# Miniprotein binders against q58433, part 35

Target 1, 377 residues: q58433
Amino acid sequence: MLFMKYEGEIAIGPVHPTMLEPHRLRLFIEDEIIKEAELVIGVNYRGIELIMEGLPPEKISILSEKICGICSHIHVWCNVTVTERGCDIEVPERAEYIRAIVEELERLHSHMLLFGHAFEVLGFETMAFRAFMIREPIMQILGEITGGRAQYSCPIIGGIRPRCNIKESKIPALLERLEKFEENLKKLLERTVNDPMIMSRIKDVGVLDKKTAKKLHALGPTARGSGIHSDMRKMGQVPVYDNFEFEEIVFDDGDVFSRLAVRFYECFESVKIIRQGLKDLPNLDKRIYNPNYELKEFKPIDVYNEAQRGQVYYSYGLDENGRVRQVKIRTPTATNLACMEAILPGHHVSDAELIIASCDPCFTCTDRMIVVKENKI
Key: E = the ipSAE of ESMFold2; O = the ipSAE of OpenDDE; V2 = 0.75 times the mean of E and O plus 0.25 times the DockQ between their complexes.

## First folded at step 20 (miniprotein)

Design pc6 (at its last look DockQ between E and O 0.48; V2 from the best seeds 0.00; counts 0 for: pae E 13.3 > 1.5, pTM O .690 < .8, SAP 70.187 > 70)
Fold by OpenDDE base, look of step 20:
Structure pc6 (fold): chain B 377 residues (1-377), chain A 93 residues (1-93)
Amino acid sequence: as target 1 above (377 residues)
Amino acid sequence: SKITIEVTIELDGRTYPFRWKVDSPLLLRYFLRELVEFLREYGVEEVEIRIEAKSPEDAKEFAEILIRVFKELGFTEIEVRVEGDEVEVRGRL
């Protein structure tokens, strides 16, 4: 092992101890160039899985909601789907539509948060502000539907909470707000792609080639930015999405631009899904919850969904006492950060934060880059 | 020392405060223009901008810049308050 004398170490990653994904990237730098990157995966999965073990499925939903502050809905939805499929519980179509609508709203606000952060990292504070302002209407819609801005608690076993039922009288106003959001998003996109300073910082930077992305099993927008089809909504894993016309956004260049562009264009597809869902809602049965279910024993089943960051996976069984067993949870972040770990070497240190940001690690918990200059004495 | 900008907007009957810090007066001018333009494009009818300047002279300069920006962007009612190092500009479309 050639001990390379590194001039410094930089640590980048989420700091919040309650996160499932306290991942830290250690960057070893020589002459301002990243020579090595080391991903330290915070293994909180095992802790949460162990806490869930032996609980009733209704209680693990409460825990799943606390897993991620930005993607709480997808975790709850994926969680309840395990029980629903394992117990053959019919979920009313209206409930699944609302689950999808709330998920796409969650995707929208999460992508806008990422854009805001990416612009901050780039030093484009005005564009960051624009992104955060464009996000606010989405947060309001989520608040109106779910009664909360952070914890929606929308899915329950057998459907959705009554408070999350979208009233038909609200649909016109929601559609108008979505149109305004889409218009503002188009303007933000146009400004971004026409700014040569922004484009110079994100094009041809942090290239994850398709071969490497496949080898490292990249997921979601990180995979799609490298020309890999990876969307559980398109793979038949989430049946409610079969009711909607939308595209899987894929870019081939594998750079920071491509990973951001996937998310930008995916926002328009999310709006398209929500618009279709809202238009169909009046024609659906009014039932939003199936109270007539029994929990039964079942062996662990695999459930997939597509979070804003990529594939989410939940698996568990129920025992004879209605307690969850063999809980497994996977999120895309560790895998996607490992892709960034692989591509960081050879880049200038000033690109590191942006490259890492481009895979969308959970920023609500990401403390700023701590530059530790260890002068080796 | 960073210049603190507080922007309060009313949108859909809710008030949203935003706080930003910029390092230079030049960046502040660009930021304020871009911000007010965005807010107008967003359909914000009332915009309030508060700035903590480094000096009373800077506060006056920022007030003049803001008034010009608001006028250029079609705001018809512009209220300006300068108190020491603090500037408050309210514009209505």
Scores: ipSAE 0.022, ipTM 0.477, lowest interface PAE 5.4, mean pLDDT 82
Fold by ESMFold2, look of step 20:
Structure pc6 (fold): chain B 377 residues (1-377), chain A 93 residues (1-93)
Amino acid sequence: as target 1 above (377 residues)
Amino acid sequence: SKITIEVTIELDGRTYPFRWKVDSPLLLRYFLRELVEFLREYGVEEVEIRIEAKSPEDAKEFAEILIRVFKELGFTEIEVRVEGDEVEVRGRL
């Protein structure tokens, strides 16, 4: 006899009209308790990798930008870095500083977006509203620097676009705006940790212990919320960060609270990095681009960076005609969703969306949780 | 069934637009008060709130709420426009 099993799907990650499909997380529920969770990988990085094969490196930046609408800068930065290191292209120090400043601004707005979504899931629209309002000035700063609020085409091979150069006369105002953001962030954090209804929903919920996190290769704040040191900025992989004083944020309890707390405190560290970078810019050489390079053949090299969700990895080589070969791209989302897949069973369905959100899987306004009750017959 | 709320603020001589669509907040009076109180805490110099209500009666109610909240929070130069389903209230702190 055939038994029908009901299943539900949550569409997670970017919804893109041409190239990417969202991940799907299927929940099997009995009496409002999650019994099983199954991750169906939606993003086809092999397809993107194949499309990139044989293209010039500068065209890869265009495709890299499309991989993630809210984190496009890190993908473009990784891409140009592969070619720069493979061809021994010197990048002006000022350009590297601005690349880092833009990335940290991207980290700020992305973490704030996640806080807003988490508050919405908790049913507190006013807290979500506060998060979104605090986020907006960061988006405006990004738009002023890069010309695009959602697509940040700042890095180019050998430097940054001239449009993205930060004028020294603008720095005092940027620092003042950053200070106001930091003050509002402190208030948001205080309101969160002092609200017992919020805390009851996030503390001791969705625990990913350190052993499981290591086994499943958790990355980014998901890993750092479970006691794992994993920040590529502290591991020598992104040399410009050696110029900034900041700390890797790690919490040990592995609950939703810990994963959110990592992100809250990372925002304060990002503010520190941006402030230091802006203050240093006037003392740096004014060059933002090195036009004096020639592409050369190189065998695949590995480039790592730390996006707001965790490690991003790019690898490719260049053939004798300047064409990209053996492309490999990895992002943390699928791995971190696998961690959530592993810990969801046993939780009440009302916690599912929050637990999934806590690994920051690229929510969109069209993402919906689909809940399925398994038939007992 | 969505209510559109548009907020334009002025901070440090710059203008910042925000836009939401809400289904129907259960306690809209409370929501609007919290919004204006947060904007005051945020340090805005001028705020404009536009609401596309479901009816002219709702638009008038929202105008009354915003005027009262702006006055209570110390906003000055309060300007109000109510036409049909639309309300616009502007205030300076």
Scores: ipSAE 0.000, ipTM 0.348, lowest interface PAE 13.3, mean pLDDT 79
ESMFold2 (binder alone), look of step 20: mean pLDDT 82; pTM 0.815

## First folded at step 21 (miniprotein)

Design g0 (at its last look DockQ between E and O 0.56; V2 from the best seeds 0.00; counts 0 for: pae O 10.0 > 1.5)
Fold by ESMFold2, look of step 23:
Structure g0 (fold): chain B 377 residues (1-377), chain A 93 residues (1-93)
Amino acid sequence: as target 1 above (377 residues)
Amino acid sequence: SKITIEVTIELNGRTYPFRWRVDSPLLLRYFLRELVEFLKEYGVKEVEIRVTAKSPEEAKEIAEIVKRILKEAGFTDIEVRVEGDEVEVRAEK
């Protein structure tokens, strides 16, 4: 049998009005086996950084929240934190608690969305539906807490928006809804790990070994699925998390199963964090905003946080006119896609989308195949 | 060379379609088993199933399997229509 060689492309990343195109992963295939993969970076972080240069810090938040529609809160939180630390602005403890609660809710809905997508890629549509149904109540909770208009506009410099304050009277109902989510998540996990048909498709597939993960600097659940401890919340980078008991989830096998399992068990840890945060709120001072701060010049400050996809890094300084300078923003998606690029050769083309999805890139995947013309003899 | 199965359910006033493409008897049985568990879990009272088989003979076999499975799941009013390689099943409790 003779096969024509072809190039496949998968569009990965958010569609943004000011961005040129999503990331592209080109696949070069022979006899349905991937022979090589090439990552073409679409989102230009240097372009985003240039747009932000010279703006007031609050304008950076607006742009930051648009980088990723499903992780906008972590970007806004990182931005306000750079300014807060650089200007020595005290943030009320209640505000930091609510920032963390909202982030963990964002982690929950994002992980559930990935599970649904992974099941869809595999053709397990009823499992995908289950994931989406389990996710929906989390979206409702998030909307109620943030005011129902936009999930990602909770942090402001010096605190949180007043609309995001959680009324004490609402806490018992929120805890009950969270318990229901946890019960349904346990059932989904059990259905997954006890189903040989599902397990046969995700176990020992798309292995990213620890050495390769370290060499290519894998981040987040991609790294933690390959045995690497890498969680900014546990490394002292986000002080509010010192108030919560939770575990860093690590698996060693580096397969698709491991990357999904890290996320599954992280959901249970997120539930623990949210529950603890909600129970502590009544005992905290009621302030949610520091009105008595001054912006001042500072040299670039490094801020790290842990998004659902891994480490997010923000750095900038403020000049004497209160304008942002020397912006650097790093997210885990491009680095983790480079890891997938490295391991794709040797796999059957039918596994490509699953392997790529397992590092949780942004939710635009368009399979393209480009026929490479034969050269003349 | 795949069997196409399309399922339509109503849940909470909304209609949801599911679609499977299968090429083995094991996958067919797996998805039908999963469908029954799904229908029970979500309390679905009414379902419509459309199958495009590879042959009229296969369509007849699949129709009987679907009818049997839905009866075991508690659906009592099951209407089955087979024309060529197409199967249409409507069921309610």
Scores: ipSAE 0.430, ipTM 0.811, lowest interface PAE 2.7, mean pLDDT 83
Fold by OpenDDE base, look of step 21:
Structure g0 (fold): chain B 377 residues (1-377), chain A 93 residues (1-93)
Amino acid sequence: as target 1 above (377 residues)
Amino acid sequence: SKITIEVTIELNGRTYPFRWRVDSPLLLRYFLRELVEFLKEYGVKEVEIRVTAKSPEEAKEIAEIVKRILKEAGFTDIEVRVEGDEVEVRAEK
């Protein structure tokens, strides 16, 4: 019985010292079949929360942006929203629209990155290349809007940074680029679903049933791939999204295919949101920042948003000195990885990486999956 | 023993490597077909293909397949070298 202990340290989360969640996955393998999976979640959230404690909310925003290299925007947006709600700060509608547009662009590039990675894991290098090439125009749009490709620094308390204001004269070019993106994405989807070799590797593999997904509190596309409605944008948690017509994408089969398919179809919905946002922008008040606010003391407020991976949660209060207290941050990664841990047993070891990838652990951090093959003889 | 396919393309002034490892002739043909479609889709003008076969005989067969596929993809200048179990193909449009 060759117990190959695959200790894969899946560093899930940005390799920055402020990494929230180094996850270590240990696989116990017998005859190439996973018998047990052990996920050790690194509790770095507590470290960041402790660093944030007692800081001004503006300084927390800077820290929140560094939490995730792929989802920096959603962290900043969720963070500033706590202060805005706690202090009754009016945020200009144009600022909220731009926050949503930037978020959906972040979702697009993140999903394309996952598709690229999934195709690499599957050994479909040309498909991976297609996904990465489709991603690049989105990264360029983000760069044009925010001035940065990874750290956008778009949201601030009371609105957005002036550099993130989308000029009306740029809207036609943005729409054209989105149209081309959508066309290319459709071609990628059609190619994927019509390839029996690809489909055989992702269909009926890594099934997370709805009951288990609920029990383990799956979030975002991981939950939606198992037939669970879970989208904070649709649950009234992010009011700006009420201005947009879009669908929550849900699949029932709970396999790797379903988790990927949710994200594929969500990309089209993200494009719809961005198009609507860009269409409305010229008709909105031009104000993008409310400078007329005062910080006040408030008890911790719960704020939710929908990251590309699922529900993100921020909570803190402000004390009498305008310092944050009782900081809590939750990302969907830990619960979604726990779902993958639960379903890994019984699968062939060759499917492990794909199953894990299908919950979209933060890959800017997974480039350092050290699979330590300890042959314990 | 796996057949290794290494493909290098030049696109937009950049070089991109691709690698496949296949266990069967079926998979080899599959990836070669996909490669042709890819090369056509992106208008690739220069490609290098290296294949490590399981035998010199298989290498010769693969060389002929690759040559045919590249011709079908519209490449006109095709250089094929077979050395033992290694195939090297360079093609230009």
Scores: ipSAE 0.519, ipTM 0.839, lowest interface PAE 1.1, mean pLDDT 86
ESMFold2, look of step 21: ipSAE 0.338; ipTM 0.755
ESMFold2 (binder alone), look of step 21: mean pLDDT 80; pTM 0.795
ESMFold2 (binder alone), look of step 23: mean pLDDT 81; pTM 0.794
OpenDDE base, look of step 23: ipSAE 0.007; ipTM 0.297

Design g1 (at its last look DockQ between E and O 0.93; V2 from the best seeds 0.00; counts 0 for: pae E 3.2 > 1.5)
Fold by OpenDDE base, look of step 21:
Structure g1 (fold): chain B 377 residues (1-377), chain A 93 residues (1-93)
Amino acid sequence: as target 1 above (377 residues)
Amino acid sequence: SKITIEVTIELNGRPYWFRWRVDSPLLLRYFLRELVEFLKEYGVKEVEIRVTAKSPEEAKEIAEIVKRILKEAGFTDIEVRVEGDEVEVRAEK
């Protein structure tokens, strides 16, 4: 029995390679079937937390932005929210709206990136190309709003940076781009679901049942793909979202298709949120930043938000000197990857990469899965 | 042995390269069909297709299939070269 050990290194970590060890996935394979999967989660959030300890909250925001290249906004937003809540800092409504708009744009481009990657993994290069082309307008919008494509630096304590203020004169053009995006996304979805070759590779593959998903604490689209309601935006954790009408997308089948479908349909909801936000913006107070705050001592406060991958958690307190203490950061990646680890056994080795990709591990942090074939003699 | 299909296109002044490795005639036909739809969708006017077949006989068969599909896609100038197990097709529209 030739045990092929496939060690896939999934480098999932922050943009700074020195701070976080890549996740390593070891697959024990017999006759091309995965028998065991061992995920070594190298994300040493503890290292980041330790670096943040004793720093001013403003400096932590800079560090948080560097944690993830794809989800930098949500990290910064969660980070500043801890200080804002702990110090009773009023954030102007317009600032919160813009934070939400930028987050949903971040969700859109991240989901499109995942679709592109999933199609590449499947060998559907033209479909991958379509996904990446659909993504570009979103990146342009983000660039126009934030002045940057990767590091938006939009949230600050007390509001947003002035450069991130959405001018009313730009709203029509943004709406037009969103309409085009939505049309193209719909075409991509229709093409995908009507292609039996694609569907055969993603349907009934990598099934995460609801019980296992709950047990392993699946989050975000990974949980929602298994019939679990899990969206911090709907759970009252992010109050600005109460201003928007949108649906939580949930699928029950728990397969790769379901995890992808959640994200596809969630993109339409993100567009709805952005449209509503842009519609309301002209009627809101023009203030985007509250400069009139004082940092106060507070005990660690829990802050949740919903990243493209699921629940993000930030917690810290401030001491008497305005230094952060007891920093805790949790991202959905670790738990979602653990779910994929649990379901990998019994699958063909050729499905492994797709199954893993379907939980959307942070690809900017993932160096390409290096499948190291170690022949265990 | 896999059939390798390499496609080069130009879109908006940039070259794009696609590569497929297929082990079945079914997959080959599938990707070629998808390619045609893709070319139509994006209004691609020039395409280069390279195929490495398993045999010279298969290469000839593939060449005819590719030529037919590109004609169906509306390409009018189609150059086909078969050398051994390699097929090179250039088409313009």
Scores: ipSAE 0.448, ipTM 0.812, lowest interface PAE 1.3, mean pLDDT 86
Fold by ESMFold2, look of step 21:
Structure g1 (fold): chain B 377 residues (1-377), chain A 93 residues (1-93)
Amino acid sequence: as target 1 above (377 residues)
Amino acid sequence: SKITIEVTIELNGRPYWFRWRVDSPLLLRYFLRELVEFLKEYGVKEVEIRVTAKSPEEAKEIAEIVKRILKEAGFTDIEVRVEGDEVEVRAEK
């Protein structure tokens, strides 16, 4: 019998002809077993960083929103925070609360999207449909608050857009819709963990041990699924979160189940944060914007936040003419894909797409595996 | 050699289409049972199911399973057509 060798590629990340090139993961397969995996880095953000150089900081928000279609809010929030901290701009507490509420809504819809895609990869299409249906009300809430379901432009330097202010009269309905989302999420989780057919595909599969996760600097739920505490919201990097009671979710087994379970339980924590934020809003001052600031020169400073995929890092300064300089932007996708690259060898090819999906790469871009069959004669 | 199951439903005035390709009777029964739970959960009143079986004998067996499951789910107007290895079921509540 001749051995069969395959070569497969998965394009991951947004595909934009002029700005971003997706990551690619090449799989070398023999007898249905992955023998080697090779990550080809496509996105280093250098192109976007170069476009941002020399622009006024107000214009950077437009570009940062375009970096990720499903996590645009966290990028805009990081951007305005760099300028706010560099220029010592006071941001009203109400604005910071609403920034956090919108980010946690973004975390909910992003995690639900991942659950839907994971179920699709496994062929559990009715479960995928359930995930997408549970997700839809969150998208509607985001659209009502911000005017956009995917690109919201909520933060501005010194506050939030007036449209994004949440009227007190709307809060009871939002809380009721959030409660219904939570009930449906509980049902989805129960269906998943009580289904032996689903569990057999995700338990003990794609194990990323803690040593490897540390060595390769895993971030976000990928790291937290392997026993690593890594949440910027709990590490003092995002002060508004000090106002909310919530827990960092950590699992130890490092399998696909653990990475998904972190996200499932993070959704419940996001619900807790949003509920607390909404209930607190009526007691906060009504200001949502600080008109009394001026831009000043500052040397690059570091800003960290916790996107649904993990740590997001922004750094830049302003020159004497108020122009952005030395832009650096880092997201968790490349490092988390490197973790998947390291663990893929030895797995059956049928598990490849699931293992890769479990670190939540950008599903709005092509993430298809290209298998090339090479027979030796 | 796989069994293909295609399902069409309507929710809130919009059509949705699902497709499974299965290679075992265990997976077939699993997805059909899951489908019934789904139809009940979302209050689906009209469904169309098309199955391409591996043989005419299997098609007849699947048709009976689908009919029984839809009756248990509360569908009362069930039309079944079996031709060779193809099954077509249309059902309404």
Scores: ipSAE 0.385, ipTM 0.788, lowest interface PAE 3.2, mean pLDDT 84
ESMFold2 (binder alone), look of step 21: mean pLDDT 83; pTM 0.823

Design g2 (at its last look DockQ between E and O 0.92; V2 from the best seeds 0.00; counts 0 for: pae E 3.2 > 1.5)
Fold by OpenDDE base, look of step 21:
Structure g2 (fold): chain B 377 residues (1-377), chain A 93 residues (1-93)
Amino acid sequence: as target 1 above (377 residues)
Amino acid sequence: SKITIEVTIELNGYRYPFRWRVDSPLLLRYFLRELVEFLKEYGVKEVEIRVTAKSPEEAKEIAEIVKRILKEAGFTDIEVRVEGDEVEVRAEK
């Protein structure tokens, strides 16, 4: 019995000592079938939380931005929201709109990155190329709004940075780019669903049933792919989203296809949100930052937001000196990876990478997936 | 034994390599069809295709298939070289 131990280290996180979640996946394989999967989550949350402890909230924002290269905005937004709520800081409506627009752009480019990667894993490199080409206009929009492609630094306590203010004169060009994006995304979707070779590799593969998803607390598109309603934007946790009409995308089959399909269809919803936001922006008060706030002592409060991967959670308090205390951060990645760990057994080893990819582990962090094939003799 | 297909395109002044490993004639035909559609979609004017076949006979067959497909894609200048198990095709439009 040749036990091939496939140890894939999924390094999730920038190789910074502040990496939240280096994950190591060990696969025990017999006759090309996964018998056991062991996910070692190196939750470095404790490390980051400890570094954050006792710092001013402004410095916490800087640290939060560095947690994830793909989802930096949502971390910063969630982080500043804790202070804003704890100190009763009014955030101008225009600032919240721009935060939401930037978040949905972050969602779009992140999903396109996942599609590209999934197609690469499947061996459909031309489809991967299409996904990456479709992604590029979104990256350009983000660059134009925020001044950067990766670190947007858009949210600050009390609003947004002045550079992130969307000028009315730019709105028509942004809308045109979004229209082109949506058209290209539709074409990509049609190509995908009408290709039996692609569909055979993703349909009925890596099934996470609803019961297991609930038990393991799946989040975001991973949960939604298994028929679970899970979107903080729809649950009233992020009030700015109440200004927008959009649907929560849910699929019931729980397979790789469903997890990908959720993300495909929610891209269209993200475009709808951005269009609505851009339409309303000219009619909003021009204020983007409230400088008239005082930091106050408050006990830890819970703040939720919806990253591209699912629910993000931040909690901390401020002490009498305006220092953060009792910092807690949770990302959806660990929970969603645990779901993939649970379903991997019984699958062919060739499907493992795709199944893992389908929960969207942070790939900017996983560019260092070192698959160590240890032959256990 | 897998057939390796390497495709290099030039698009907007950049060269993009694609690589497929196929174990069946069905997959080969599939990827070649997809390639044609891709080349048309992006208006690719130059393509290089390298195929490592399982035999010299298979290489010749593949060369003819690739040549036909590139013609269907609208390429007019097609150079085909077969050396042993290797096929090299360069096409311009």
Scores: ipSAE 0.542, ipTM 0.854, lowest interface PAE 1.0, mean pLDDT 87
Fold by ESMFold2, look of step 21:
Structure g2 (fold): chain B 377 residues (1-377), chain A 93 residues (1-93)
Amino acid sequence: as target 1 above (377 residues)
Amino acid sequence: SKITIEVTIELNGYRYPFRWRVDSPLLLRYFLRELVEFLKEYGVKEVEIRVTAKSPEEAKEIAEIVKRILKEAGFTDIEVRVEGDEVEVRAEK
């Protein structure tokens, strides 16, 4: 009897004009069971690190923006922070608050997009539509603040762009829209957890145990779904977050449900952060930019922040001519892909896309599973 | 073999397609009930449903189920056409 063997390929991550190689996860399938998963590294941050070498820090902000279409804000924020700390540039408190507010709005829309995709993968089309409709007002708010929905240019060295300032007169409407979002999010959560058809597909599926998650250095909601504390916002790495009351969300079971639940409850925490930030803004000084800074030579400085998918790391220094040197950039994508390699073997192929979605490897732009080759025995 | 359900709704001047592929009458009823809740929640006034059943007998059965649930959702102008294993339903409020 002839068994069908398949090799599948999933393009993961945005395709960059200067880095035309998305990550790929190859699946080797026999009798509808995944026997092996193989990560093929495509996106090479070493290449973009080399392109950034020798540029002025203002110029590398534009390159940072291009790394991820749905998380460009966090990359730009990390970049400007390296220079700000290295040059002892004071950033107005209002600017830091707005940077955080924009990041939390980005977290909301990204998590909602993932929920919509997860529901689509499961075939729950009306639930996917609900997620996308709930997400849309967040995209509108981001567009109003930053001038863009999917790609943002809010942080600049020493502050934020003037267009991104949030006028006090706009705050009551923003708070009302945020409250409506929260109400709809509660309804979506309730529908999900009370639906046995949905729960049967996500509970106890795709388990990443805590030991394996630690061994593979899981990050972000992937790690927090397996009982690992990993949130840079709670670890003192992003000082503006000390002004907000919020909790790190952690679940212990490591299944698809747990990874999705982390993201779901993180949305409620993001709402809390945004609400507090918006309410505080009228009491802050009006300055959003420090025009009186000087660039100076500094040795490489490490900057960490928490993107929607986990830790982001930037490091570089400036030489005596104000040029960026020794660039190092790390994102959670590679470690989350390694976790998928470990989770997938032994599962039925019908669970593959769901498990992959629950780890959120930045596939919303070009993600697809491609049958590359059929092997016969 | 699977039953195919294609749904098109109109919401705020835009048309949105949905598609389900189901292999059991239980899953079919589940998705149709979820659709009804969705139509009510979003105040949908116009819907088109096309079903490709496994047999002509099943198509007739599904047509009655769809007609019943659309009436429950408040639709009053319901046109149902059944030809072979195909069902086409158009409904307006």
Scores: ipSAE 0.400, ipTM 0.799, lowest interface PAE 3.2, mean pLDDT 83
ESMFold2 (binder alone), look of step 21: mean pLDDT 80; pTM 0.793

